VHH binders against Nucleolar MIF4G domain-containing protein 1 (NOM1). Designs and how they scored, part 20

Target 1, 198 residues: Nucleolar MIF4G domain-containing protein 1 (NOM1), of Homo sapiens (Human) (q5c9z4r362to559)
Amino acid sequence: KKHVKGLLNRLSEPNMASISGQLEELYMAHSRKDMNDTLTSALMGACVTASAMPSRLMMEHVLLVSILHHTVGIEVGAHFLEAVVRKFDAIYKYGSEGKECDNLFTVIAHLYNFHVVQSLLIFDILKKLIGTFTEKDIELILLMLKNVGFSLRKDDALSLKELITEAQTKASGAGSEFQDQTRIRFMLETMLALKNND
Key: E = the ipSAE of ESMFold2; O = the ipSAE of OpenDDE; V2 = 0.75 times the mean of E and O plus 0.25 times the DockQ between their complexes.

## First folded at step 12 (VHH; framework vhh_gefurulimab)

Design k5 (from j4 with G98A H104S; at its last look DockQ between E and O 0.83; V2 from the best seeds 0.00; counts 0 for: pae E 2.4 > 2)
Fold by ESMFold2, look of step 12:
Structure k5 (fold): chain B 198 residues (1-198), chain A 119 residues (1-119)
Amino acid sequence: as target 1 above (198 residues)
Amino acid sequence: EVQLVESGGGLVKPGGSLRLSCAASGFTFSRYTMAWFRQAPGKEREFVSAITYSGSTTYADSVEGRFTISRDNAKNSLYLQMNSLRAEDTAVYYCARAIMYLRSAFDYWGQGTLVTVSS
């Protein structure tokens, strides 16, 4: 366990190959379940914290998951994704004042960009946020679109267009509940730019 | 219970065509990426084609332009139209379901249907 945390603490782009190789050796020497439990726990502890994590460091940690998903086996990504989804459900349902939700959202975005997860996950999350349409939901939608919007359009432009239409409909009915319409307008402008490839 | 049942295999001459079907049950078919794989005698199972939940398609280089994958979500069915068949296409063809949300990971497989291409 302590060895895995040590490797993650040293992780950077220049030593990615060395760190991933050492983790592959540990997977050969220990049970897959123990390694998946240990790695996922260490990654969640490093990435899903109350404070903001540097964007480059977050990306590097998720890239490691993608590498091991390919080199060790799909159970690495599956185990990590299960933990991420459970944590997302808990944080989203019960709220969080810290940066845990934002960090978790960024992890999910990187999992998509590094081809561990399908766009369906992103669309399911965005549809849920549009359905509830709170101030925090708007900020999370913007965060996700910032990270994956281009990739979503490339992957499934039709689903993106449908999502934008749903967002426009929801925005037209939600105006009286919001004190400031600026973020809603910015969200719609951002979505329109993605649809038009601007 | 998840079930995938292939059909439509058979004997065909080089240059001929076949259409494979996969009947799916026990899950919400429309939300899953589906794929065809094949296993020739003496070889490992290999990827043939996939179609995502949204209809986007991918093909192995060896079949692109000759094979067409499609799905009918109303009928819970996956199809593979195989044209311009060659001897190297001889294999058992398998229908596979992707694990939801994960890329390139499959958790359920059909029993397979045999396609033989010979003169």
Scores: ipSAE 0.356, ipTM 0.682, lowest interface PAE 2.4, mean pLDDT 85
Fold by OpenDDE, look of step 12:
Structure k5 (fold): chain B 198 residues (1-198), chain A 119 residues (1-119)
Amino acid sequence: as target 1 above (198 residues)
Amino acid sequence: EVQLVESGGGLVKPGGSLRLSCAASGFTFSRYTMAWFRQAPGKEREFVSAITYSGSTTYADSVEGRFTISRDNAKNSLYLQMNSLRAEDTAVYYCARAIMYLRSAFDYWGQGTLVTVSS
């Protein structure tokens, strides 16, 4: 555990290859299950913090996951993703004053960007948030679109179109529940801009 | 129960064409990325083509421009149109289902259909 944590603490772009190699060696020396648990725990501790994690550092951590996902096995990314989603569900339901949700969403975004997860996951998440359609949901939708919007448009324009339609429908019926409509408008404008630009 | 059943394999001359089919059952076909793989005698199984749930396609360099992957969600079917076939295309062709949400990972395979390209 300490070894893995130490590796993550030293993680940077220049030493990515070295660190990923060392982790691969650990996977060869230990059970996959134990390593997955250890690595996931360490990653969750590093990425899911009360404060917003620096974007570059977040990208590096998720890139490492992607590398190991492709070199060690799909269980690496799958196990991490499960933990991320589980944590998000817990935090989202019970509330958080920090940036844990944002960090988790950013992780998911980069898992998509680094080809660990399919666009389908992103769309399913976005549809879920549109379904509940709270101020926090809108914030998270915007965060996701900021990180992967153009990629989603390129990957699945049809799903994006459908998503927009659903968002518009929700927006039209939610006016009385929001103190400020500007965020809703901004979200819709962002979606439409993505749709119209590839 | 998830099932994938390939068909359409056979003997064909070089330069000929063949269309493979894969009948899927036991899952929501339209939500899954599907792929074709092939394995030649004495060689490792290799990726041929994939089509995402959204219809985006990818091909191995060796088949690009000659093969076309397609799907019919209403029929729960995956297809591979193979044109300009070559001797090196001889292999058992497998239909595969990608794991939902994950890329480059497959959890179900068909039994395969043999394609033989020979003069």
Scores: ipSAE 0.314, ipTM 0.655, lowest interface PAE 1.1, mean pLDDT 93
ESMFold2 (binder alone), look of step 12: mean pLDDT 89; pTM 0.903

## First folded at step 13 (VHH)

Design m1 (from j4 with H104D; framework vhh_gefurulimab; at its last look DockQ between E and O 0.88; V2 from the best seeds 0.70)
Fold by ESMFold2, look of step 13:
Structure m1 (fold): chain B 198 residues (1-198), chain A 119 residues (1-119)
Amino acid sequence: as target 1 above (198 residues)
Amino acid sequence: EVQLVESGGGLVKPGGSLRLSCAASGFTFSRYTMAWFRQAPGKEREFVSAITYSGSTTYADSVEGRFTISRDNAKNSLYLQMNSLRAEDTAVYYCARGIMYLRDAFDYWGQGTLVTVSS
């Protein structure tokens, strides 16, 4: 437990193979459930906080999940994803303080980019944000597209096109509710640039 | 409850063709990656082909160009068209459902359908 936190505190790109190897050994020496509980708790505590986390450090933590998902077993990614989804539901339903939501979205983006999760998760999240269409939702959509937009287009261009159509329709129907339409216009321009390979 | 039922297996001569089907129920079929695996006697179960919720396909090297995976979301059905069959394709073929949102992870399996390729 204390050893897992110690390994995560030392994690960096140069020592990724050594740390993942040590975690693999711990998985062989302890129950899978206990290791998954410990690892997920430590990762969520390090990455999903009210404070901004350095982008490189967060990426390295999520990359570790991807490595263990493929080397130890799918239960590593499944357990972590369950915690991520539960946290997302809580934050979305009740809000969050500080940078928790932004950090969580970045974790999800990395899970996708590192091949732990499918694009379906990203599209489900984006459709939900388009459905509620608040100013915070617009900023979260932009954050996600910044991190995964090119990958999403390569992975499923048709679903991306459909998403953009939904966003355009919603923007037209919700036009008068926003004091400043600049961010909505920027979101739509960003989406069109992704669709058009710009 | 989740249910996957394979059919279409049988005896076929080398060079022949066969089409496998998997009837799915108990879940929203269109939202899941689906896959075929196979297991020959005395061997480990091996990946054959997968098709994502969005229709993207992958194939094991040994079957690419000969097998075609497809899905019909209206009928909740997964298919594997098997052409140019060889003796090494003899195996029990299993339909598998991917875990939602996760890549390369499967949580439900059918009982299998036997394909025998022999003279």
Scores: ipSAE 0.471, ipTM 0.739, lowest interface PAE 1.7, mean pLDDT 86
Fold by OpenDDE, look of step 13:
Structure m1 (fold): chain B 198 residues (1-198), chain A 119 residues (1-119)
Amino acid sequence: as target 1 above (198 residues)
Amino acid sequence: EVQLVESGGGLVKPGGSLRLSCAASGFTFSRYTMAWFRQAPGKEREFVSAITYSGSTTYADSVEGRFTISRDNAKNSLYLQMNSLRAEDTAVYYCARGIMYLRDAFDYWGQGTLVTVSS
């Protein structure tokens, strides 16, 4: 546990290969279950903080997960994803004062960018947020689209179109619930821009 | 219960064609990536082709241009059109369901259907 944390603390692009190699060796020396638990715990501790994690550092951590997912086994990414989703559900349901939700969403975005998860997950998440359609939901939707919008358009234009329709419907009925409609308009404009971009 | 049942295998001559089918049940078929794998005698199981929930397709280099994967969500069916068959295509072909939300991962398999390419 201490060793894994130490490796993550030193994580950077130049030493990515070395660190991933060392982690692979640990997977060979220990049970996969124990390693998955340990690694996931360490990653969650590093990535899910009350303050916004630096984008470069976040990408490096999720890239590491992707590397191990593809070299060690799918259980690595799966186990981490489960923890991320579980944590998100908990924080989303019970509230958070910090940037934990933002960090979790960024993690998911990069898991998609680094080919651990497929676009279906992103669309399902976005649909869920459109369903609840709060100010925070709009922020998270925008965050996700900022990180993966073009890729979503490329991977599944039809789902994006459906998502836009759903968002428009929600927006049309939510006028009285929002003090400022600017963010809603910006979200819709962002979605439409993605849709119309080849 | 998740079930995958392959059919369409048989004996065919080199250069011939076969169409495999996989009947899926026990899950929302349209939400899953589906794939075909094959295992030749004495060899490891290998990836043949996949089709995502959105219809994107991938192929192993060895079958690219000869095989076509497709799906009919209304029929909960996966297909593999195999053209220009070669002796090295001889194998048991398996239908597989992708793990939801994960890329390039599969969790359920059919019993397989035998394809024999021989002169």
Scores: ipSAE 0.802, ipTM 0.890, lowest interface PAE 0.5, mean pLDDT 95
ESMFold2 (binder alone), look of step 13: mean pLDDT 89; pTM 0.897

Design m2 (from j4 with M100Q; framework vhh_gefurulimab; at its last look DockQ between E and O 0.91; V2 from the best seeds 0.00; counts 0 for: pae E 2.6 > 2)
Fold by OpenDDE, look of step 13:
Structure m2 (fold): chain B 198 residues (1-198), chain A 119 residues (1-119)
Amino acid sequence: as target 1 above (198 residues)
Amino acid sequence: EVQLVESGGGLVKPGGSLRLSCAASGFTFSRYTMAWFRQAPGKEREFVSAITYSGSTTYADSVEGRFTISRDNAKNSLYLQMNSLRAEDTAVYYCARGIQYLRHAFDYWGQGTLVTVSS
């Protein structure tokens, strides 16, 4: 545990190969279950904080996961994803005062960007948020679209179109729940811009 | 229960064509990436082709331009059109279901169908 945490603390782009190699060696020396638990725990501790994690640092951590996912095995990414989703569900349901949700969403976005997860996951998440359609949901939707919107358009234009339709429907009925409609409009404009551009 | 049942295998001459089918059941077919793998005698199982839930396709270099993967979500069916078959295409072909939300991962496999390409 201490060793894994130490490796993550030193994680950077220049030493990515070295660190990933060392982690691979640990996977060879220990049970995959133990390593998955340890690595996931360490990653969650590093990435899911009350403050917003620096973008570059977040990308590096998720890139590491992607590398190990492809070199060690799919259980690496799967195990991490499960933890991320579980944590998100917990925080989303019970509330958080910090940036944990934002960080988790950013993690998921980068898991998609680094080809660990499919676009289907992103769409499913976005649909759920459109379903609840709170100010926080809109914020998270915008965050996700900012990070992966163009990629989603490329991967699945049809799902994006459907998502927009659903968002428009929700927006049309949400006038009384929002003091400021600006963010809703911005969200829809963002979605439409993605739809119309490839 | 998830089930994948392949069919369409058989004996064909070099240059010939076959169409494999995979009947899927026990899950929402339209939400999964599906793939074909093959295993030749004495060799490891290898990736042949995949089609995502959204219809994007990928092919192994060895079959690119000759094989076509497709799906019919209404019929819960996966297909592999194999043209210009070669002796090296001889193998048991397996249908596989992708792990939902994960890329390049598969969790269920059919029993396979034998394709023999021989003169």
Scores: ipSAE 0.797, ipTM 0.887, lowest interface PAE 0.6, mean pLDDT 95
Fold by ESMFold2, look of step 13:
Structure m2 (fold): chain B 198 residues (1-198), chain A 119 residues (1-119)
Amino acid sequence: as target 1 above (198 residues)
Amino acid sequence: EVQLVESGGGLVKPGGSLRLSCAASGFTFSRYTMAWFRQAPGKEREFVSAITYSGSTTYADSVEGRFTISRDNAKNSLYLQMNSLRAEDTAVYYCARGIQYLRHAFDYWGQGTLVTVSS
């Protein structure tokens, strides 16, 4: 537990191979379940907090998950993803404070970009946000599209087109609930640019 | 409850063709990545090909250009068209289901169908 946190605290791009190697050794010396529980808990605690996390540091932590997913076993990614999904469900139902939700979305974006998860997860999340269509939802949609929009188009252009259509329909029904229609318009323009390869 | 049943294996001469099928049941087939793996005698199981829920395909280098993976979501079926077969393609071929949302991870496997390529 304390050793895993120490390794994560020292993580950087130049020492990624050394840190991942030491974690692989720990996996060889301990039960898979104990290591997955410990690693996931430490990563969630480091990455999904109320405070903003430096963009590069967060990428490095999620890249470590991708490396271990491939070198140790798929259960590393599966265990971490389960924790991420549970946290998303909790945030969706009960809300969150500070930057916790933004950090969670950035973690999910990196999991996709580093080939741990499929685009289907991203589309399921975006569809849920479009369904509720609050001002916070619009900001989260924009955050996600900033990080993964081009990759989504490459992976599943049809699903992206369907998502855009759903967003346009929802936006046409927008009422007095929004103080500033500019963000909705910007979201739609961003989606259109992604659809048209722009 | 989840079942994957392969068929279509058999004996074929080098240069010949076979088409493998995998009948899937017990889950929403269209939301899952599906794959073929194979295991030759005395070797470890190796990846052959995958097709995602969205239809994107991936092939091992040794079969690219000769094998074609496809799926029919209406029939809950996965296919592998194998052309220009070689002796090294001799193996038991397995159908596998990807874990939802995850890449490179599979949680259900069929019993396999034997493909023998011999003169």
Scores: ipSAE 0.351, ipTM 0.684, lowest interface PAE 2.6, mean pLDDT 85
ESMFold2 (binder alone), look of step 13: mean pLDDT 89; pTM 0.908

Design m3 (from j4 with Y53W; framework vhh_gefurulimab; at its last look DockQ between E and O 0.03; V2 from the best seeds 0.00; counts 0 for: pae O 9.4 > 2, placed apart)
Fold by ESMFold2, look of step 13:
Structure m3 (fold): chain B 198 residues (1-198), chain A 119 residues (1-119)
Amino acid sequence: as target 1 above (198 residues)
Amino acid sequence: EVQLVESGGGLVKPGGSLRLSCAASGFTFSRYTMAWFRQAPGKEREFVSAITWSGSTTYADSVEGRFTISRDNAKNSLYLQMNSLRAEDTAVYYCARGIMYLRHAFDYWGQGTLVTVSS
């Protein structure tokens, strides 16, 4: 555990190959179950904090997962994804004052961009946020679209079109409930730009 | 119980066409990425094509432009239209189900259908 945390604390783009290689060696020397538990725990502790994580540092940690998913086995990504989804569900249902939800969203976005997870996860999350349609939900939708919007259109333009239609319908019915409709308008503009290949 | 049953394989001359089918049961077909793989004698299984739950498609370079993957969610069926067949397309073709949410990982496979391209 302590060795894995030390490797993660030193992680950067220049040493990515060295760090991933050392983790691959540990996977060969220990049980897969123990390594997955240890790696996932260390990554969650590093990435899912109450404070905002620097964008590049977050990306590097998730890139490491993608590398090990490819070189060690799919169980690396599967184990980490399960922890991420469970943590997101808990934080979203029961609340959190910190940046934990934003950090989890960024982790999920990177998992998608690095080809670990399918677009279905992203669309399921976005559909949930559109369904509840709170001010926080609008900001989370914008955060996700900022990170993955072009990838979603490339991967599944039809599902993106359906999502936009749902958002437009929800927005038209919600006009009187919001103190400031500027963020809703911006969200719709962002979605339409993605649909129109802007 | 998850089942994937391929059909439509057979003997065809170079330049010919075949349409493979995969009948799926035991799961909510519409929520899964589905794929075709193939394995020629003495070679490793290789990716052919995939289609996401909503219809987005990818193809191996060796088949792009000649093969078309499609799905019919109402019939729980996956298809592969193979045109301009070549001898190197000879293989056992497998239908595979993607692991939900996880990309490029497959947890269930059919028994395969043989495609032979020969004069």
Scores: ipSAE 0.214, ipTM 0.610, lowest interface PAE 3.4, mean pLDDT 85
Fold by OpenDDE, look of step 13:
Structure m3 (fold): chain B 198 residues (1-198), chain A 119 residues (1-119)
Amino acid sequence: as target 1 above (198 residues)
Amino acid sequence: EVQLVESGGGLVKPGGSLRLSCAASGFTFSRYTMAWFRQAPGKEREFVSAITWSGSTTYADSVEGRFTISRDNAKNSLYLQMNSLRAEDTAVYYCARGIMYLRHAFDYWGQGTLVTVSS
C-alpha cells in the first residue's frame, strides 16, 4: 500500500512510463485482486477529494489507469471504474458539499477519453441525470460535455441526438422548479452546438 | 462483436426453481463483471445480481437468499439459479456486461428471457 501510494505521489507525465512499469512489476509479483484493491484505494484517495483536483493531475492519474488497463488487463480499469461508480452513487444519493461528484465525473470523462470505457456508458450516465434533472444534474451534465462532448459527437451522433431530445423534453416540463433557467438553456445550447459540429 | 444470449426462462409455479444461462461471446469474459437484471411489465428494469471478474457477488434485497449468481469462465457463461420463486419475480431477465450493480455501468445487454411465476 505504501509503495503504491508513493508511486502515485510521484506521478507526472515525464515519469509515467517508469511508474506504470513499476506497477506492472507489482502486478506480476502479487495477486491481481490485491493489486487492484490497493491501486484502486490509492487512486480513490488521490482523485476523490472534497476539493476540485487539478485537471492536469487528474488526467495523469486516469492516464495511468488507462495504461495499466491496456498492459496489465482490462480488469484494472473495470475495478477502478466500479469503485468510482459506487462512490458516485453513494454521494449522489446522500449529498455532498464538496467537489467529490465533480471529481468522480471528471474521472469517468477521462476514462472515456483514454479508451477505458465506451461512449455508451457516458450516454447512460447523462440520460440518468436528465431523468432526475436537478440543478446539480445540469451542472454535472455540463461538466461531462465540457470534457467529452466532441468525442461523443464523433463516436455516436445518433445517441447524442436522442439525448438532446430527451433533455429538451425535460426542460420544457421543468417549469418553476428552477429558480434560474439560464443553466438549462446553456446546457441545451451546448448540446445543440455539439450536434451541429463535426 | 459482443453478444449475450440468455436462456432458461419459462413458466414455473410459486416456490419452484429455475436456472437461467447467459452465453457470452466477442470479448474476454473472465475479465468482466457480469450481472442479471429484470424488468416486469409496467416497471423499470431493476438490478438482480452481479458477479465481478474476481468472483465477488452481490444481490438485490428482494432476491437475497433465494437467487445465486455464478459464472463459468471456461464456458463463457453466466448463470442465475433462482429458488423459492414468487409471483413478483415474473419478469424478463437480462444478462449484462459491465461493472457492479448500476445499470449505467453496463455496456452490453442480451435480448432477455421471460420468467413467469404463476399458479
Scores: ipSAE 0.008, ipTM 0.251, lowest interface PAE 9.4, mean pLDDT 90
ESMFold2 (binder alone), look of step 13: mean pLDDT 89; pTM 0.903

Design m4 (from j4 with T33N; framework vhh_gefurulimab; at its last look DockQ between E and O 0.06; V2 from the best seeds 0.00; counts 0 for: pae O 5.3 > 2, placed apart)
Fold by OpenDDE, look of step 13:
Structure m4 (fold): chain B 198 residues (1-198), chain A 119 residues (1-119)
Amino acid sequence: as target 1 above (198 residues)
Amino acid sequence: EVQLVESGGGLVKPGGSLRLSCAASGFTFSRYNMAWFRQAPGKEREFVSAITYSGSTTYADSVEGRFTISRDNAKNSLYLQMNSLRAEDTAVYYCARGIMYLRHAFDYWGQGTLVTVSS
């Protein structure tokens, strides 16, 4: 545990190859389960904080996961993803005063960007958020689109169109639930802009 | 509150059939993956079958071709049709709800229903 944490603490772009190599060696020396648990725990501790994690650091951590996902095995990414989603579900249900949800969503976004998860997962997440359609949901949708919108358009334009239709329908019925409609409009405009751009 | 209530368990002879039901409430059933698990005496809980919110199904190797999972979203119900039952199918069967947008990850469980296959 200390060794893994130490490696993550030193994580940077220049030493990514070295650190990933060392982690691979640990996977060779220990059980996959133990390593997945240890690594996931360490990553969760590093990435899921009350404060917004710096974008560069977040990307580096998720990139590491991607590397191990592709070199060690898909269970590495899957195990981490499960932890991320479980944590998000827990926090989302009970609320958070910090940036934990944002960090978790950013993690998911980058997992998609680094090909650990497919676009289907992202669309499912977005559809669920559109379904509940709270101010926080809109914020999270915008965060996701900011990070992966163009990639989604490229990967599945049809699903994006469907998502937009659903969002428009939900927005039209939102009524007085929102004191400020600006964020809703911005979200829809963002979605439409993505749709209309190749 | 999320609730899952299994029913349909009972005693059946080898080669017989049984249909389990799971009544779901407290959430939008149609938006969730659902699954069946089972736990035999002295053994760990094991995966039996799952059905996604879109209707895709998967089965454990041990039940493939014998069991069929299905759902009725209008009734908020999950089903498990069990045919050609064997003694080794004896277990408490649990209904489970999938975690949001995750395949084969689950966060809520029913109390279970006992299936006993015996001659």
Scores: ipSAE 0.021, ipTM 0.325, lowest interface PAE 5.3, mean pLDDT 91
Fold by ESMFold2, look of step 13:
Structure m4 (fold): chain B 198 residues (1-198), chain A 119 residues (1-119)
Amino acid sequence: as target 1 above (198 residues)
Amino acid sequence: EVQLVESGGGLVKPGGSLRLSCAASGFTFSRYNMAWFRQAPGKEREFVSAITYSGSTTYADSVEGRFTISRDNAKNSLYLQMNSLRAEDTAVYYCARGIMYLRHAFDYWGQGTLVTVSS
């Protein structure tokens, strides 16, 4: 465990190949379950925290998951995704501390951009946020679209169009509940720009 | 109770055609990526073609232009149209279901259907 945490603490793009190679060797020398438990715990602890995390550092940690998912085996990504989904459910049910939710959504966005997860996961999450449609939900939708919107359109333009329709319907029904509708308007403008390839 | 049952294999002459079918049950077919793989005796299983839940297709270089993957979500069925068959296409062909949300990962496989291309 201590060796894995040390490797992650020094992770950067220039040393990515060396660190991923050392982790691959550890996977060959230890049980896959123990390695997946250890790696997932260390990554969640580093990335999904209450404090803001630098964008580049977050990206590098998730890129490592993608590399190992493809070089070691799909169980790496599956185990990490299970932890991510469980954390999402907890945050959705009980709330979150500080920047924890924003960091989690950024991790999910990178998992998609680095080809670990399918667009279906992104759409399911966005539909859930549109369904509850709180001011925090609007900010999370915008955060996700900022990170994955173009790729999402490329992968499944029809589902994006359907999502936009659902968001427009929900926004038309949200009149007096919001004091400042600027963020709702910005969300809709962002979605329409993605549909039109702007 | 996920089940994938392939059919349509058989003996065909080089240059001929076959259409493989995979009947799926026990899951919401339309939400899953699906794929065909094949395995010749003594060789590793290899990718043939995939189709996403949204209909996008991918082919191995060795079959592109000759094979066409398709799906019918109303019938819970996956298909592989195989044209211009060659001796090297001889293999057991497997239907595979993608793991939900994950890319490049498959969790259920059919029993396979044998395709033999011989003079």
Scores: ipSAE 0.354, ipTM 0.684, lowest interface PAE 2.5, mean pLDDT 85
ESMFold2 (binder alone), look of step 13: mean pLDDT 90; pTM 0.914

